Miniprotein binders against d3e3m2. Designs and how they scored, part 5

Target 1, 234 residues: d3e3m2
Amino acid sequence: MVELRVNAGNVKNPNVHKIGIIALGSHLENHGPALPIDTDAKIASHIAFQASLESGAKFLGVIYPAHELKEINHGIHVSLEDLTDEIVKVLKSAKKFLRISSVIIVNGHGGNLPIVTTLYDIEERTGLLITLNSKIIESEGPHGGSGELSMAKALGIIDESQVENQTNLEEYGEVGLYMFGEARRNDPNIEEGALDVEENGVYVDDVYGQELLKLAINSVLLDVEKQLDSHYGY

## First folded at step 3 (miniprotein)

Design s05
Fold by ESMFold2-Fast, scan of step 3:
Structure s05 (fold): chain B 234 residues (1-234), chain A 82 residues (1-82)
Amino acid sequence: as target 1 above (234 residues)
Amino acid sequence: SDEQIKQLLEEIDKLADEVQKLIEQGVDPEELREVARKLYELIEKVIEALRKGDPELIKEALRKLFEIAKKLWELAEKLEKE
């Protein structure tokens, strides 16, 4: 078990200590029976935390309430405005008490992608430079599919006894967002994911999960370097 | 497709060789920036292939890309300290 200490994230380039990394997830979101209801939050938190440890940036924690598509009836949902307000509130506090001047937001939940439209508002209200990193969402494949199962295996949060039930789509229609016809009609990526789970099922591969997590962590580390280069001019 | 992933694996191997050469010969910041750009492009292409490709070939590509990213990170860190 690794815990944050005063010196965690405070070891290298002085300007990296001015960068915060915050995770966005979701809570009470059905990912099928093999995955916990806070799967997105745990994955995003791991990515943000490990990137903070490796870079020296400051881990700012996790925001659990999440925005979601109107049809999708699982998880704790907030409006885009409420999510934006919550992010602003946390970041203002972090700026004041941790003396950060920029932030990388690690988004682990697809329903949160609309915050890209409010990033400017967050910057104006906080005075922080904001980068949104949604690499894990781009990489993980369908909701409750092989990518998330494999990452969950790597993190020790999977219930492997339930994997055989994961693709009982009549019972767990949230997997692949299979049961959400409006979402599937309106977003080709959601449709592709639903068809993939229906046609090909799911699998669990610890090594694949570890590699997905490492790629997402490295993506965040590259964002840290981009901020150091462009904002702090090191 | 599997053939697209195999082509990406060839590009990844070429980039790995380029990075190894930079480690051995020393690095020009301009050269480092160019190989980092190539790495980012390959990462995006592999990510696009993730849902449709052979899992074994994808795992191999991801493993190689991660190794290259680690080496580039170490090179960037050395440049900062110099």
Scores: ipSAE 0.000, ipTM 0.110, lowest interface PAE 18.1, mean pLDDT 80

Design s06
Fold by ESMFold2-Fast, scan of step 3:
Order: structure tokens, then sequence, then C-alpha cells
Structure s06 (fold): chain B 234 residues (1-234), chain A 82 residues (1-82)
């Protein structure tokens, strides 16, 4: 058997090699004209990969199928059950191949947040300790807004020639989830994001994007330390 | 205003580099990262408020940035002694 290792310099706790880090992110979801349809997957992948490099934990790749709220239709999505099943299949394979005993799931897509309700099922079915990290979702602001545009600039995936069109909400109503009236009525956080884009527009700032990514990466590193202390201490 | 916002973000980068340097010097990374994450979140929220167009807050935000950076360094020095 071959073990996938990413060295992060001096590793203080040898049990870090028993930790996997996997990214979740939508791969086919409209983000306005300045952002690619796989924006969430690219951001989550970067965060998970960099945290793996820095900690010595094992990068497990990206799970592309994503869930979404029923009121939001701007991409290709699967049921929560199907997403949970896909995660279980991937993690069972990783456990068998890489001898990991815990996993940090880095979630880059807001529509995946309901997976918090299936975490115990994933643990039961895989025998792995699972931590869900949604720090980037908590920090990035509205869909297709300044946070995602700024991170996209930092990652080299933005189309800056289209930024002036990003807030043409009549044509690109998925930005800020602006066109999804039922979702906006049902969730105050969605309404807040839509109003933010409408009232304040968007901006692009490379350094802001870099700092959002660093915040998320360091949040994942904290989860690595917590798993080392709580799961591997005894 | 853009120049002052850029300066704010550059100071955040310096703070991040100093946190990483302290971790490399053997400060408890879990405790240090938890504090650093809270401070970074605060700084990013201040940045977002500034970008939404309150020019009177720019100078105040820069003063608070230096104060926060100083507090983080003092905490890191305390952790080293523990």
Amino acid sequence: as target 1 above (234 residues)
Amino acid sequence: SDEQIKQLLEEIDKLADEVQKLIEQGVDPEELREVALKLWELILKVFEALRKGDPELIKEALRKLYEIAEKLLELAEKLEKE
C-alpha cells in the first residue's frame, strides 16, 4: 500500500497522518459573468489543499456533486441523501487505502450546509471522526459578491472584464441570490445578502481575497489541532 | 481611500506573518490560531464596513488595527512563557 503524504515541514504530532482533508463545492452553479460555474469547488479545493500542505494531513480531493435548497435553481444539484452517500463512498475508500481515522470536510458551497444533519450518519457508516468546516461560507458574504470575486482574483480565476456586469441583477439574478424571492422570504441571511449586493454593489480586492482564504485555511488548521488533541490523545 | 484600505490589508498580512513566525518558534499553535482567527474576522468585518462607504471611519480603523496587532503580539509573548 502507498500512503499519500504531503509534508508541512516539522510535524510535532505523528498522528496528523491519520487525518484526511476533503473539499466539498458545487461544480455547476451560476456565479454571475465574472466567475466560473465551478467557483465554490475551486475555492474549497484551494483551502483544503493548502491546509493539507501546511499541517501534513492527507488531501483527499474534491467531491463535486452538491446539494441546494429547493427554492434556489441556478445550477445542477443532488439530494442531501445522494450527497451523503457519495461522501460515505469516497471516505470508505480513503479509510481503506490511506489508513486515516478522521476527516475534516471543507465546505465551499452554502447549499451544502444541511449536511450538518447527516454528519453522525457519515461517522456511523465510515467509522471515521468527521468535522465539518464551513468557515469560508460564514465569511465570504453573498453569492457572487465581493468576497468570492476577491478570492477569485487571488486564485487567478476571475474574468475582470465582466465585473462591471456582475451587478446587472436583471440578467444575472443569481448574484446575491437576488431573483430567488421564496428563498429570500424564508431565510433572513439570504435576504440580507441580496440587499447588500443591490444597495452596495460589488468590488474586487486581491489582498482581501488572500486574507479570506488565509482565514479559512487557518480555521482548518485549528480543526486539525483539535482532532489531534481530542481523538488521538488517548 | 483605496490607498488607506490597501494599507490596512497590508498590515493584516504582516500580522499573519508574525503569527506564523511565532508558531514556528514553538508557541502553542492551537491557542494562537484560535485568537488569531477571532482577530482576523474582526479586521475583515472592519474592512467590509469601510468598503461600503464610510470615509470617516478609515483613520479610526487604522488606529484600531495597530491596537489589535499589539494585543495579539502581547498574547503570543504570554503563551511563549507558559
Scores: ipSAE 0.150, ipTM 0.550, lowest interface PAE 4.2, mean pLDDT 81

Design s07
Fold by ESMFold2-Fast, scan of step 3:
Structure s07 (fold): chain B 234 residues (1-234), chain A 82 residues (1-82)
Amino acid sequence: as target 1 above (234 residues)
Amino acid sequence: SDEQIKQLLEEIDKLADEVQKLIEQGVDPEELREVARKLWELIRKVFEALRKGDPELIKEALLKLYEIAWKLLELARKLEKE
């Protein structure tokens, strides 16, 4: 196999080609009527791809199937074990054929956050240093809310004609995770998001969307620098 | 089978205590990785016991593991926001 040239250009440290960047979806998850079903995968893919182009690290693609809390049912999901196994399988292949030795995982889906409990298992089974980057999830706000709508506007994937219907929570109760009472009781962050959407509605702002994407991309670029400094030497 | 599940519950409770200590005293990335490794091992063992264990004890174990996973997520968020 030949080495993929995804890291061509902007190479500032020769060890950056040993770093892979992979995105996690979900790809089959309701986001209200204004957003595509694969919103998380598209956003995470954009972040991972742009960070790869700017740093020279290797874009490894997207893992589309996602995990979710048991109390949430607005999409198709897999068990944490199955997701972990899929990540390991993909990363072993990338290590073998692309000669990477570390990976930054760009997580686009809140339901994937339990992967923090399997990071050591992934490292042990693959022999790769793993960094999980959840910056976009920390920054974007509630599910199907203004942050995701604004990023979708910036990426050209929004249906703006449906934005007025986005907060019809009786029909689109997945927005803000509003309809999932047990999840809202168990997680204060979910409860705050649901209340925010119910009380304040949503908006679309292209500039805000661009700023959120840039924030996430810069966070991934910082992780690349941290791996270069600590694992490879600068 | 029930004895095995009860032993797993004891190990889960010990891990919960360890994670609570890290929440109170702070955590470095290696410590977080080590407790995540232990959590994953316990998840695997409970999953193996699904075929033989008391459903109520298994439900209790899974609920406790979920609670620990959520606390580890909060620790990971603190490390990333540094």
Scores: ipSAE 0.000, ipTM 0.162, lowest interface PAE 16.6, mean pLDDT 82

Design s08
Fold by ESMFold2-Fast, scan of step 3:
Structure s08 (fold): chain B 234 residues (1-234), chain A 82 residues (1-82)
Amino acid sequence: as target 1 above (234 residues)
Amino acid sequence: SDEQIKQLLEEIDKLADEVQKLIEQGVDPEELREVARKLWELIRKVFEALRKGDPELIREALFKLYEIALKLLELALKLRKE
């Protein structure tokens, strides 16, 4: 494993060292028995860290407290305002000590999507250009489904002995958000995911997991290029 | 409750029009922040209505809010380009 060093990675433009990449995840969020309770944080952290190594941008770490809909009762949840305040505190410190001018936020938790509405508040309070990247959320499919299991396999964080139990939805109703009937009635994307895991089950495919991670990493690398071109006049 | 959701849909459409005008006319950073604040307020109101109203109307509202959010992100990137 390569250790992160200041100004490490491949550098096409020296201004890449002024870009920070931070991961948003969640903790104590049930993903079924085959996946860790911090699955979102581990996946987002991997994406942010690999993009930092490949680009030369600075990895800023992981934020675990997450925002979520009220009915979805698993995980450590905070209000959108508290999440925004936590991001601002971390980014002010990063700006001061690392001399960054812009940040890419890699969001690994679906419940954090509303943060898009507070990005300008974060920019105003920090003086940093902020980009939100939720590519993995768009690509991974249902909660605790084949996409997350496959990425977990690629990262070495899966318990494959439990995969056969992953779709015992009466016991692990968090998988596919299956047990959250109100959320399923009111959000077609949640309903689609729940039906997918109920009807089709789940699988683990290491190659698929690697390709999902690569897709997300490449998306973050494109955001780095966009910030270099548009913010720093590359 | 259905009347409240219908009113929210009208407010969302009005915000979408406002964002489209900013795309066409150019955007001031303060104007962009104000539109983002309005977007947050509408998202909050839709989530408050989540249990009360017709699921198809809620779905429509959330989808429209997501589309507005994407356009605001594009505007933010363009605003920083020199």
Scores: ipSAE 0.000, ipTM 0.142, lowest interface PAE 17.7, mean pLDDT 82

Design s09
Fold by ESMFold2-Fast, scan of step 3:
Structure s09 (fold): chain B 234 residues (1-234), chain A 82 residues (1-82)
Amino acid sequence: as target 1 above (234 residues)
Amino acid sequence: SDEQIKQLLEEIDKLADEVQKLIEQGVDPEELREVARKLRELIWKVFEALRKGDPELIKEALRKLYEIALKLLELAEKLEKE
C-alpha cells in the first residue's frame, strides 16, 4: 500500500491536520436548463475545498448521492439510511488513513438536512466528532434561482444562453420547486421560493455569487476554529 | 419564527442540563432512555423549523443538539460496558 504523506508542506497549527472537511452534494437533480444536474455537488465541493486550503484542514472529497423529501421528485435520490451508510464508509476510511479526529460536513443540498437525525449514529460508528454546516442552504434562496445561477456564474458552470428559459416553469417546473404542490403546502419556505421565482423571475450576478460563496466558506472556517478549541477534550 | 426557535433553544438548554446531571450523578438506564427520547423529539422539531427561522439561530440549535447527542452516546456506551 502507498504511504500517504499527510500534511506534506503544511506547517500550520498541528491540530488543524486532525480536522477533515467533506462535501455533500446531489449530482442527479434537474436545476432548469441553465444549470448542470450536479450543481449542488459542485458548489459544496468548492466551499469545502476552499475552506480546506485556507485553514489547512484536510479536504476529504465529495459524497455525490443525496437524500430528498418524498414530496419532491426532480432527480435521483437515495434513502436517508443509504446516505448515512455512505458517509460512515467514507469517514472510516479517512480516519484510518489521514489521522483525523473530527469532520465538518459541508451540505450543498436542502434535501440532505434530515441527516441531522443520524449524526449521532455517524459519530458512534466512526468515533469522529461531526459538525454539519448548512450555511449555503440557509443563504442561497430557491432551487435554480438567482443565488444558484449567480454562484454558477462565479464558478464557470452556468449556461447563460439558457437563463432566459430558466423561468419557463411550465417546462422546468423544478425551478423554485414550483411544480411540487404538496411540498409547497407543507413548507412555507418552499412556497415562498416558488412564488418569488414566479413573480420576480431570476437574474445572474457574478458579484452576488462570489459573496454567497465567501459567506459559506467563512462559515466553514469558523467551524474549523470552533473544532480546534475541542482538541483538548472536556 | 424567531420566537419558536428561541423556545426550542430554551428546551435544548434544559435537556443539556439534564444530561449534565446524569454525567455528574451517574446514569440510570430509564433516565437515559427518557433523555434520548427527548433528544430525538427536539431534533425532529428543529428539522421542521430549519427553513423557517433565522439561519444563525438554527445553526446554534443544531450545534447544541449535536453536543448533547455526543454526550448521550458516551453515556450509553458506558452503561453497555458496565
Scores: ipSAE 0.000, ipTM 0.161, lowest interface PAE 15.5, mean pLDDT 82

Design s10
Fold by ESMFold2-Fast, scan of step 3:
Structure s10 (fold): chain B 234 residues (1-234), chain A 82 residues (1-82)
Amino acid sequence: as target 1 above (234 residues)
Amino acid sequence: SDEQIKQLLEEIDKLADEVQKLIEQGVDPEELREVARKLIELARKVLEALRKGDPELIKEALRKLREIAFKLLELAEKLEKE
């Protein structure tokens, strides 16, 4: 049997080893020409992995399939039911083999936010306490915008030669979700992001990218502390 | 606050009634999009309450939102088959 060394770094409470941290994608969606198709998965994976190393919680990997509304069709997505079933399947396996009792889900994709409606079902079916952390989604700004470009720079996954083309919205209408008129009419956050990209363009700032990643990692570390206090009582 | 979560539960119940009417009367793509938008809005409000609210009230809100989400997905699938 392989022994997974998950207690490196700053461990303050032995029960942290009962906490799993898992990343949600997405994988396979357009982010403009300067960003890879798996941008969300890479960012979420980094956040979840670094929080695991710093806390001593167990990194559970990445769930790549992601949910999205049908109109937002710049990628390949699954139904909310299929995503929920995949999460349950992965977490049941993790519980059985890694002896975890709670999980923090690090969500890297805005289209996954409806999972908040299935958290109780995941808890019932797995017997795990689940916390959803969408801090990066709350903080990063528009799809393919300056926040994601800056984080991609910090992670070494940006194509900087394409940044000047990122706001050619006629060709790359997924940037800021600019071309999705129905989504923009129905969601003021999407409309705000589209207008931001159209009016202000985009920039790349390595320091800003590092700050966003650190903000998200620290948020996950706070969720670890909250689970230790509330679920384990100390 | 608990009052805020109780208000969200009332809004969720109203949305459940709207979805039930779509099931009974047939699905209009524009109506489906509107109730999906309301579901996303309520889910975001429940997310804001998650960190400070009563866990039992939050679990009830999440359970109800889940039921609505799955019914909307079933309606969307029926629309695609048509």
Scores: ipSAE 0.000, ipTM 0.137, lowest interface PAE 20.2, mean pLDDT 82

Design s11
Fold by ESMFold2-Fast, scan of step 3:
Structure s11 (fold): chain B 234 residues (1-234), chain A 82 residues (1-82)
Amino acid sequence: as target 1 above (234 residues)
Amino acid sequence: SDEQIKQLLEEIDKLADEVQKLIEQGVDPEELREVAWKLRELILKVREALYKGDPELIKEALRKLYEIAEKLLELAEKLEKE
C-alpha cells in the first residue's frame, strides 16, 4: 500500500487559493552599513513567500514604495494617499487576474503602520477583505538593531564585516532612529528603540533571526486560517 | 463573541467623543498621537473579530472607525508644518 503525502504542498481547504499574500517594503532606506537599503522589503517578501508556500495562498509579490512619518527622513518615501492608491491598483489587478477575494498584507516597514487608517478605503475600492499583518514590526525591535541584523544573517543578506560600525550613531544616525529627535520626542516606541541601541549596542544571532522569521510566518499562517473561517472572502 | 464586539463598539464611541472634544477645545501633537494609536489599536481589534463575530456589527464598527480616521487626518493637516 502506498500512503499519499497529503501534506506535500497539499491544501486541506480549496478556498485558500482565493487568498492573496503581499509584502510591503520599503526598498530605499538606510539601515546602517551592515544591512542593505532594501532590508524591509527582503524580510517582508521572505515572510509572505514562505507563508504562501506553507498555506497554498497566492503570493502576490512586493509593493516597494513606502510611506514614512513626517519627522523621519532616511530614505525615499511617498504620501499615505499615494501608497494607498498604489496598493489599490496592485490589488485590483491581482483580483482581476487571480480571482482572489481576500488579501493579507505583510508589513515590513514601521513607516507603513499608518495604512491601518486607510484599510477600509482599500477594501471599499477593491472589494477585497484586507488583513494587515505587522507582527515582524511588533517583534523585531529598533531600526537596524539586533533583530534586523539577526534576520539578515539568517537570510544571507548581512555584511558582517560592517557590524562593528553599525552603532557608530554619529555617522549612521538612522540606526535606532537615533538622529530623529522630533520623532523620538513624539513617539515613545521610537525613543525606546533609540535608547536601546545607544545603551546596549547590537548583536547578530542566526538562531534568533530564524525564530523571528518563524514567528512572523506563523502569524501570517494564523491570518490565513482566520480568513478561511470568515463569512466574507469566499 | 457578540458581547465582545458590543464592548468594542462602546470603546469606539468613547474615542469618537474624545476626538470631538479635541476638535472643540484644540489639540496638541502628543494628544493627537495618543488618539491615533488608540484608533489603530481598535481597528486591529475589530479586524481580529472579523473572523469570529456578527458581520453587521463589525461593518458598523469599521464604518465608525473610518469616520474617526477622517477627522484625525483633518486635525493632523491643521497641525503639520509641511
Scores: ipSAE 0.000, ipTM 0.224, lowest interface PAE 14.1, mean pLDDT 81

Design s12
Fold by ESMFold2-Fast, scan of step 3:
Structure s12 (fold): chain B 234 residues (1-234), chain A 82 residues (1-82)
Amino acid sequence: as target 1 above (234 residues)
Amino acid sequence: SDEQIKQLLEEIDKLADEVQKLIEQGVDPEELREVARKLWELIRKVFEALRKGDPELIKEALYKLREIAFKLRELAWKLEKE
């Protein structure tokens, strides 16, 4: 097969070309009126793409289907098994055509966190070493809150005319996961986020958005370095 | 339940000990595969307990499981070199 020359000019370490970076989002999920339905996918794609450019690792694109808790039904979701199968299918193709031996998955969607339970299955079925990076999920705050709005501003995907409506929680109950009582009872981080949005509202800050994106990108770059050290003897 | 999660934490600690033994005595591919299977089982059980237990205990279990997973990947990589 012919070699695909992905990032051929940006290799900083000879073995970085064996590392793939793939975004994992959701693309069909309500984020309030100020944010596009594919907010998670766009943020994760940006993080994965920028980390690929900076490191010389190979950008593998985006996996759009996403998993979620059954109660949280403001989007289109798949089972954990189906998501795992899709990841395996995409990564087998990438391994065959791009000669990668390890992958960093940049997770942009909180509902995908359960994939930690299937990482070893993915590794076994693909023969790739997998790192899951959920830094942005840990850092961004509540769903449809100030963090996501600010990142959307930085990426040019926000509808600022709708920001004043973002916290009409009776109409947009997905913001802060406000309407999802079971999720709020079972996860103190979700409860804290819902209360924050209810009490303090939301804001948009371009600089804050840029800082969050850079934090996530740097985290992925650290994972690249870790894979180079652990897998390739660097 | 919190009792279930505490039991899982004990099982995780035992698995960590098995991984440490593999590091110290050398890597047997069949033993590595079995330990990886046990790690997978524990991760699944902890995840099933996520909505019913103490968040602090759950976070502790997930942290310990990630550490074991990292060590197993290191061992698998060493086995590939051999």
Scores: ipSAE 0.000, ipTM 0.191, lowest interface PAE 14.0, mean pLDDT 80

Design s13
Fold by ESMFold2-Fast, scan of step 3:
Structure s13 (fold): chain B 234 residues (1-234), chain A 82 residues (1-82)
Amino acid sequence: as target 1 above (234 residues)
Amino acid sequence: SDEQIKQLLEEIDKLADEVQKLIEQGVDPEELWEVARKLLELIRKVYEALRKGDPELILEALRKLIEIAEKLLELAEKLRKE
């Protein structure tokens, strides 16, 4: 099989080539009118690819189908079981053909967080050490808010002509998860995000977007170093 | 069922108490492993109940299980340090 040959910059440990980095979407999820339906997949893919390029780890692509809790309905989703099976299928193929022994999963979609309950099953079925990295979810703020808009600006995927309509929450109630009263009652972080969008609106700042992307990329690079230190005896 | 999920919440609370006692009394590797095993078992039971139970109770159970997992990671880190 052909080994991926990417200029990895400063690679100091050859075991980094045994590490794969894969992105999780979603690709069919409303993000308000200024953002594409595949916003999460594009952001996660960028983070995973750049971290692969900088570290020398192997970019494994994107898993587009995504899970979501039933109280949040703003996109097309699959069951947690189906998502887990797709991850296992992709990782088994990557292990066989790319000679990896560990993986960092870059999660771009909040609805995928329940995958933490199936990580052990994925490890058992694949024989790979797995790290889940949800740094961007922790850092970006509310769904369709300023963080995602700013990252989209940095990536060239924003429709800036629609930004003025992004906070029409009666029409685009998925922004800030504003319309999802049950989710807002059950999770204080969701409630905080919804109130932030309602009270303060949104803005676009490409410098802020670049900073968020670099924060997430650096987090993944730290996970690469942690796997090298703990798993490969370095 | 609603009763089965309430029973799972009770089992989760008992496991949280076990983890808290380990934090207070010190770390035994055998006890840490056994608690981790029980955590995984409860996670799987909550996942299996996901489609037939009260979503509010299931979300509460998942939140508590995540908190227990975070405390177990702290205990594992202490064990590694000496």
Scores: ipSAE 0.000, ipTM 0.139, lowest interface PAE 18.4, mean pLDDT 82

Design s14
Fold by ESMFold2-Fast, scan of step 3:
Structure s14 (fold): chain B 234 residues (1-234), chain A 82 residues (1-82)
Amino acid sequence: as target 1 above (234 residues)
Amino acid sequence: SDEQIKQLLEEIDKLADEVQKLIEQGVDPEELREVAEKLMELIRKVFEALRKGDPELIWEALEKLLEIAEKLMELAEKLEKE
């Protein structure tokens, strides 16, 4: 394995060294007993890190402070404004010390999706071109469900002895966001996920986990290509 | 010594003023070279202070030097665009 350095990875275009890739996770949120409380951060950082190694873009690390709907009481939350400010501070530092001119943000936490409304503000304040990639959020299914369990198996971060307890929803109501009735009423996607976990349970499939991770990594690699072609190609 | 470090901080402040004036008035390659030579000398003095000196004042000097370097890079970019 090549050790991660400022310019690590395969370089197909010299301008790829001007691209940074940063992961957004969550801050200590319950994913049920089979998954670590930093599941989103671990998955997002793996995706961002592998895409950096394969493309030659610069891995910028992981941001743990996270936004969340106020109806959801697990984890440690910051306001959208505070999250935006944190991203700007990190990216200004990365620009100064690593000589990047664009960034791909790999979002691993559903509660961070509202950042799409502050992307222009981040661009104005940093002078960087920003792409938000939420492919894993679109693809993985419910919180603590089969997708996250399967990716955790592929990454070696699952506690398989606890999988049988994962759908004890009276004890682990965070799984599928099952216990968050107001969030379920206000968002059809949250409701669908909660019902899926309740009706169908969960499973662990290493191959499925690998496929989800590869799908997300390839999506980030396509964003690298798009930035090279549109921002650096002319 | 503390007095030598304080003198270094004063020299850094003067260099920052020179860089700001170059940004506002346009740049001359000869003036840019002189500013770069002063920056290199201040960097050398910071490294010498790291061997002998007060960590708190050294960090302050390093922070100011990095800010000046950033302004010089911005000036160089403007020259390339012209």
Scores: ipSAE 0.000, ipTM 0.055, lowest interface PAE 28.0, mean pLDDT 80

Design s15
Fold by ESMFold2-Fast, scan of step 3:
Structure s15 (fold): chain B 234 residues (1-234), chain A 82 residues (1-82)
Amino acid sequence: as target 1 above (234 residues)
Amino acid sequence: SDEQIKQLLEEIDKLADEVQKLIEQGVDPEELREVARKLIELIMKVLEALRKGDPELIKEALRKLIEIARKLLELAEKLEKE
């Protein structure tokens, strides 16, 4: 086995190399015409990769299969059980070949939030300490809204020629989850996002996008510090 | 804050009671989704408090949330069986 090394700089605790960081996204989910269908995966991957570079933790890649609410049917989805099995499979492989003992999961897809209910199962099956980081989901605002457009601008993945069409909600009802009445009734945050997009439209701001990405990256770096202090103990 | 975490513990206990009633009465898929949504919200609020809260209160909250999550997973698996 060859040890995977990324530039870690000078770190306080050498056990950082025992920490893996993995991204969860979705690879086939409509985000309106200005955003790629793998927007969540690309954002989560960037966050996980940058945190790995800065901390010295090991970037483990991206898991593309994703869970979603049944009403939200504009992508390819898997059951929570299948998603859990995929995570376990990837993490067992990473443990075997990279000598990690803990993992931070960077979740870029709101439909994956129910994975919190299977974290203990993942830990038991892998023997790894697992931390779930959903900071970007807490911070980015509505699906296909200004936050995601702004991050996409910062990452060079936006189609700016389509931004003017992004809030044509009758055609692109996934923006703000506008057309998903059950989700909007059951989650006040989804309802707020849908109303915001309908009332105020969207904008693109490169600086705002950079700040959102930095906020999420810094959150993951704090999780690395917490694992170093608590799990590795010394 | 510790006061914020104590308030979260009270909300967690209320959700545990709600889940126990679903176990006893049977479950509607919409009701299961609603309690799962509440669980996710409480988990996220506890995670927000991780850095600034009393570690013992946070451990208590996480233990209770894991217990609720395990019960909801069992209910969801039964519903998915058809």
Scores: ipSAE 0.000, ipTM 0.142, lowest interface PAE 18.6, mean pLDDT 82

Design s16
Fold by ESMFold2-Fast, scan of step 3:
Formats: sequence, C-alpha cells, structure tokens
Structure s16 (fold): chain B 234 residues (1-234), chain A 82 residues (1-82)
Amino acid sequence: as target 1 above (234 residues)
Amino acid sequence: SDEQIKQLLREIWKLADEVLKLIEQGVDPEELREVARKLKELIRKVFEALRKGDPELIKEALRLLYFIAEYLLRLAEKLEKE
C-alpha cells in the first residue's frame, strides 16, 4: 500500500511524520443564530489542521459525532462508547495507511471531555500513544459567547447580521447554556458564563478570535514537541 | 515515565468502568459519588508520589486524573437529581 505523505514537505524532525493530529467536534449542535451548527467541528478542524501544517505532523481529519450529557440536549449526540469506537476505527486506519505511532486529539466540544476516561482503551486497541488536547475548551468561554463568535469571525464562518439576536436567550437558550439549569448548578464556570452572557451580552473581536486560535494552536504544537521528546527521543 | 502514567490510567480506567457498571445496575447515586471520591483520593496520592519526579509529567497526570474525577462527580450529581 502506498504511504500517504500528508505535510511531508514541512519537516525539520523526520519523526514528526509519525504523529497524527485529529479533530473532535460536534457537527450538529445549536450555537445561536450567528454561528453555524458545526461551529465546534470547524474550530477544532482549523486548530488541528494549522498545527499539522506548522509542525509537519499528519492531519487526520475530523470526527464529527460528539458525546454530551442528556441534560444538555440542544443537538444530536452519540454515546461515549460509540464515540470511542469511532475514534478507534479511524485511528486504526490512520496507523495502517499513514504509519503514525502517536496521535494528538484536538477536542473542540466540551461534551467530549468524558473521552478522557476511554483514552487508555483507545491506546490498547490501536497501539498508538494518545494525547488529548482540550485547550480551546479551557479558553473560549461560554457556548456561543464572545470567544466562539470572535473565532468564527477570524475563520469567516460568522453571520454578523445575527449577532444582535445572539443573546435573545429565551429564544436561543443554548447560548451560554442559559436554559440548562442543572448544568449551571453543577459547573460554576458554566454558571459564570451564562450570567455573563445574560448581563453583558456578546461581542465580536477578530483580534481576540485570532489570539484564541493561536493559543490553542500553540498548545497543540507543544504537545507535538512533547511527543517528539518523550516518545521519539528528541 | 510513560509507563507510570499508563499504569495510573489503567487504575483510573478500572475505577471508571466500575462506575459505569454501577450506573447500568441502577445503583444508588451515593455509591457512584463514593467511587468518584475514591478517584479524587487517587489523584491526590499520585500527586504526592510524583512530586519529586518530572514536574511536567506530574502536571499532566494530575490534570488528566482530575478531569476524570470532576466528570464523575458531575454525573453523580445529575443522577441524584433524576
């Protein structure tokens, strides 16, 4: 079988070609009227793709199905088991045809955080070293808030004509997870985000969006360097 | 080391699997909460054990284990409310 040369020309350290970068995102999840239904997937894909271009690691694409707790139901989601199985299937194929030995998973969807409990299962079933990177989830702020809107502007996927309607929270209760009282009670960060959106609204700032994307990309690049140092002896 | 982190992940995986089995059996949310507390205790012990090791490896292991414990506690709280 021919070996696919994804980003082969960008290599300073040849072992970077043994590293794959894959995006996890929600493809079918409401983000208010100013953001596309696949916002998480597009953001995660950009981060993973750009980090692959800059490092020479192999971009493995996007896994679109996403997990979420049933109490937060504003999209179409799969079980954690089904998500894990999909990841394993994709990574086994990537290992076979791209000759990778390790993977960085760029998670763009907060509901996917439980995948941390299946990372060992993924490693055992694939024989790959797996690193989960959730930097964007830690940094972007509330669902459908200023961070996602600003990144969407930077990526050219925002509908700015709808930004003024984004904080009509009675109509678009997924923004800030405003309508999900149990999630807000369970996570102080979600509650803070919902209150911030309710009290202060949202804004769009291209520079802020670019800074968030660069922060996440740099975090993935650090994971690449870490894998090169620890796994490949560089 | 990588092997130490993998071994810790095996233990966390085993505890997470135990939690999932308890959920499937319709166990009381308090038992689920107790398992989540044991995971947080394990995280603290891992932190102590690795304190004199590589600071970056300690940081990553602690972060990963803490996310697991936080998720399980949130799940237990959700189940109690249902």
Scores: ipSAE 0.000, ipTM 0.228, lowest interface PAE 12.3, mean pLDDT 80

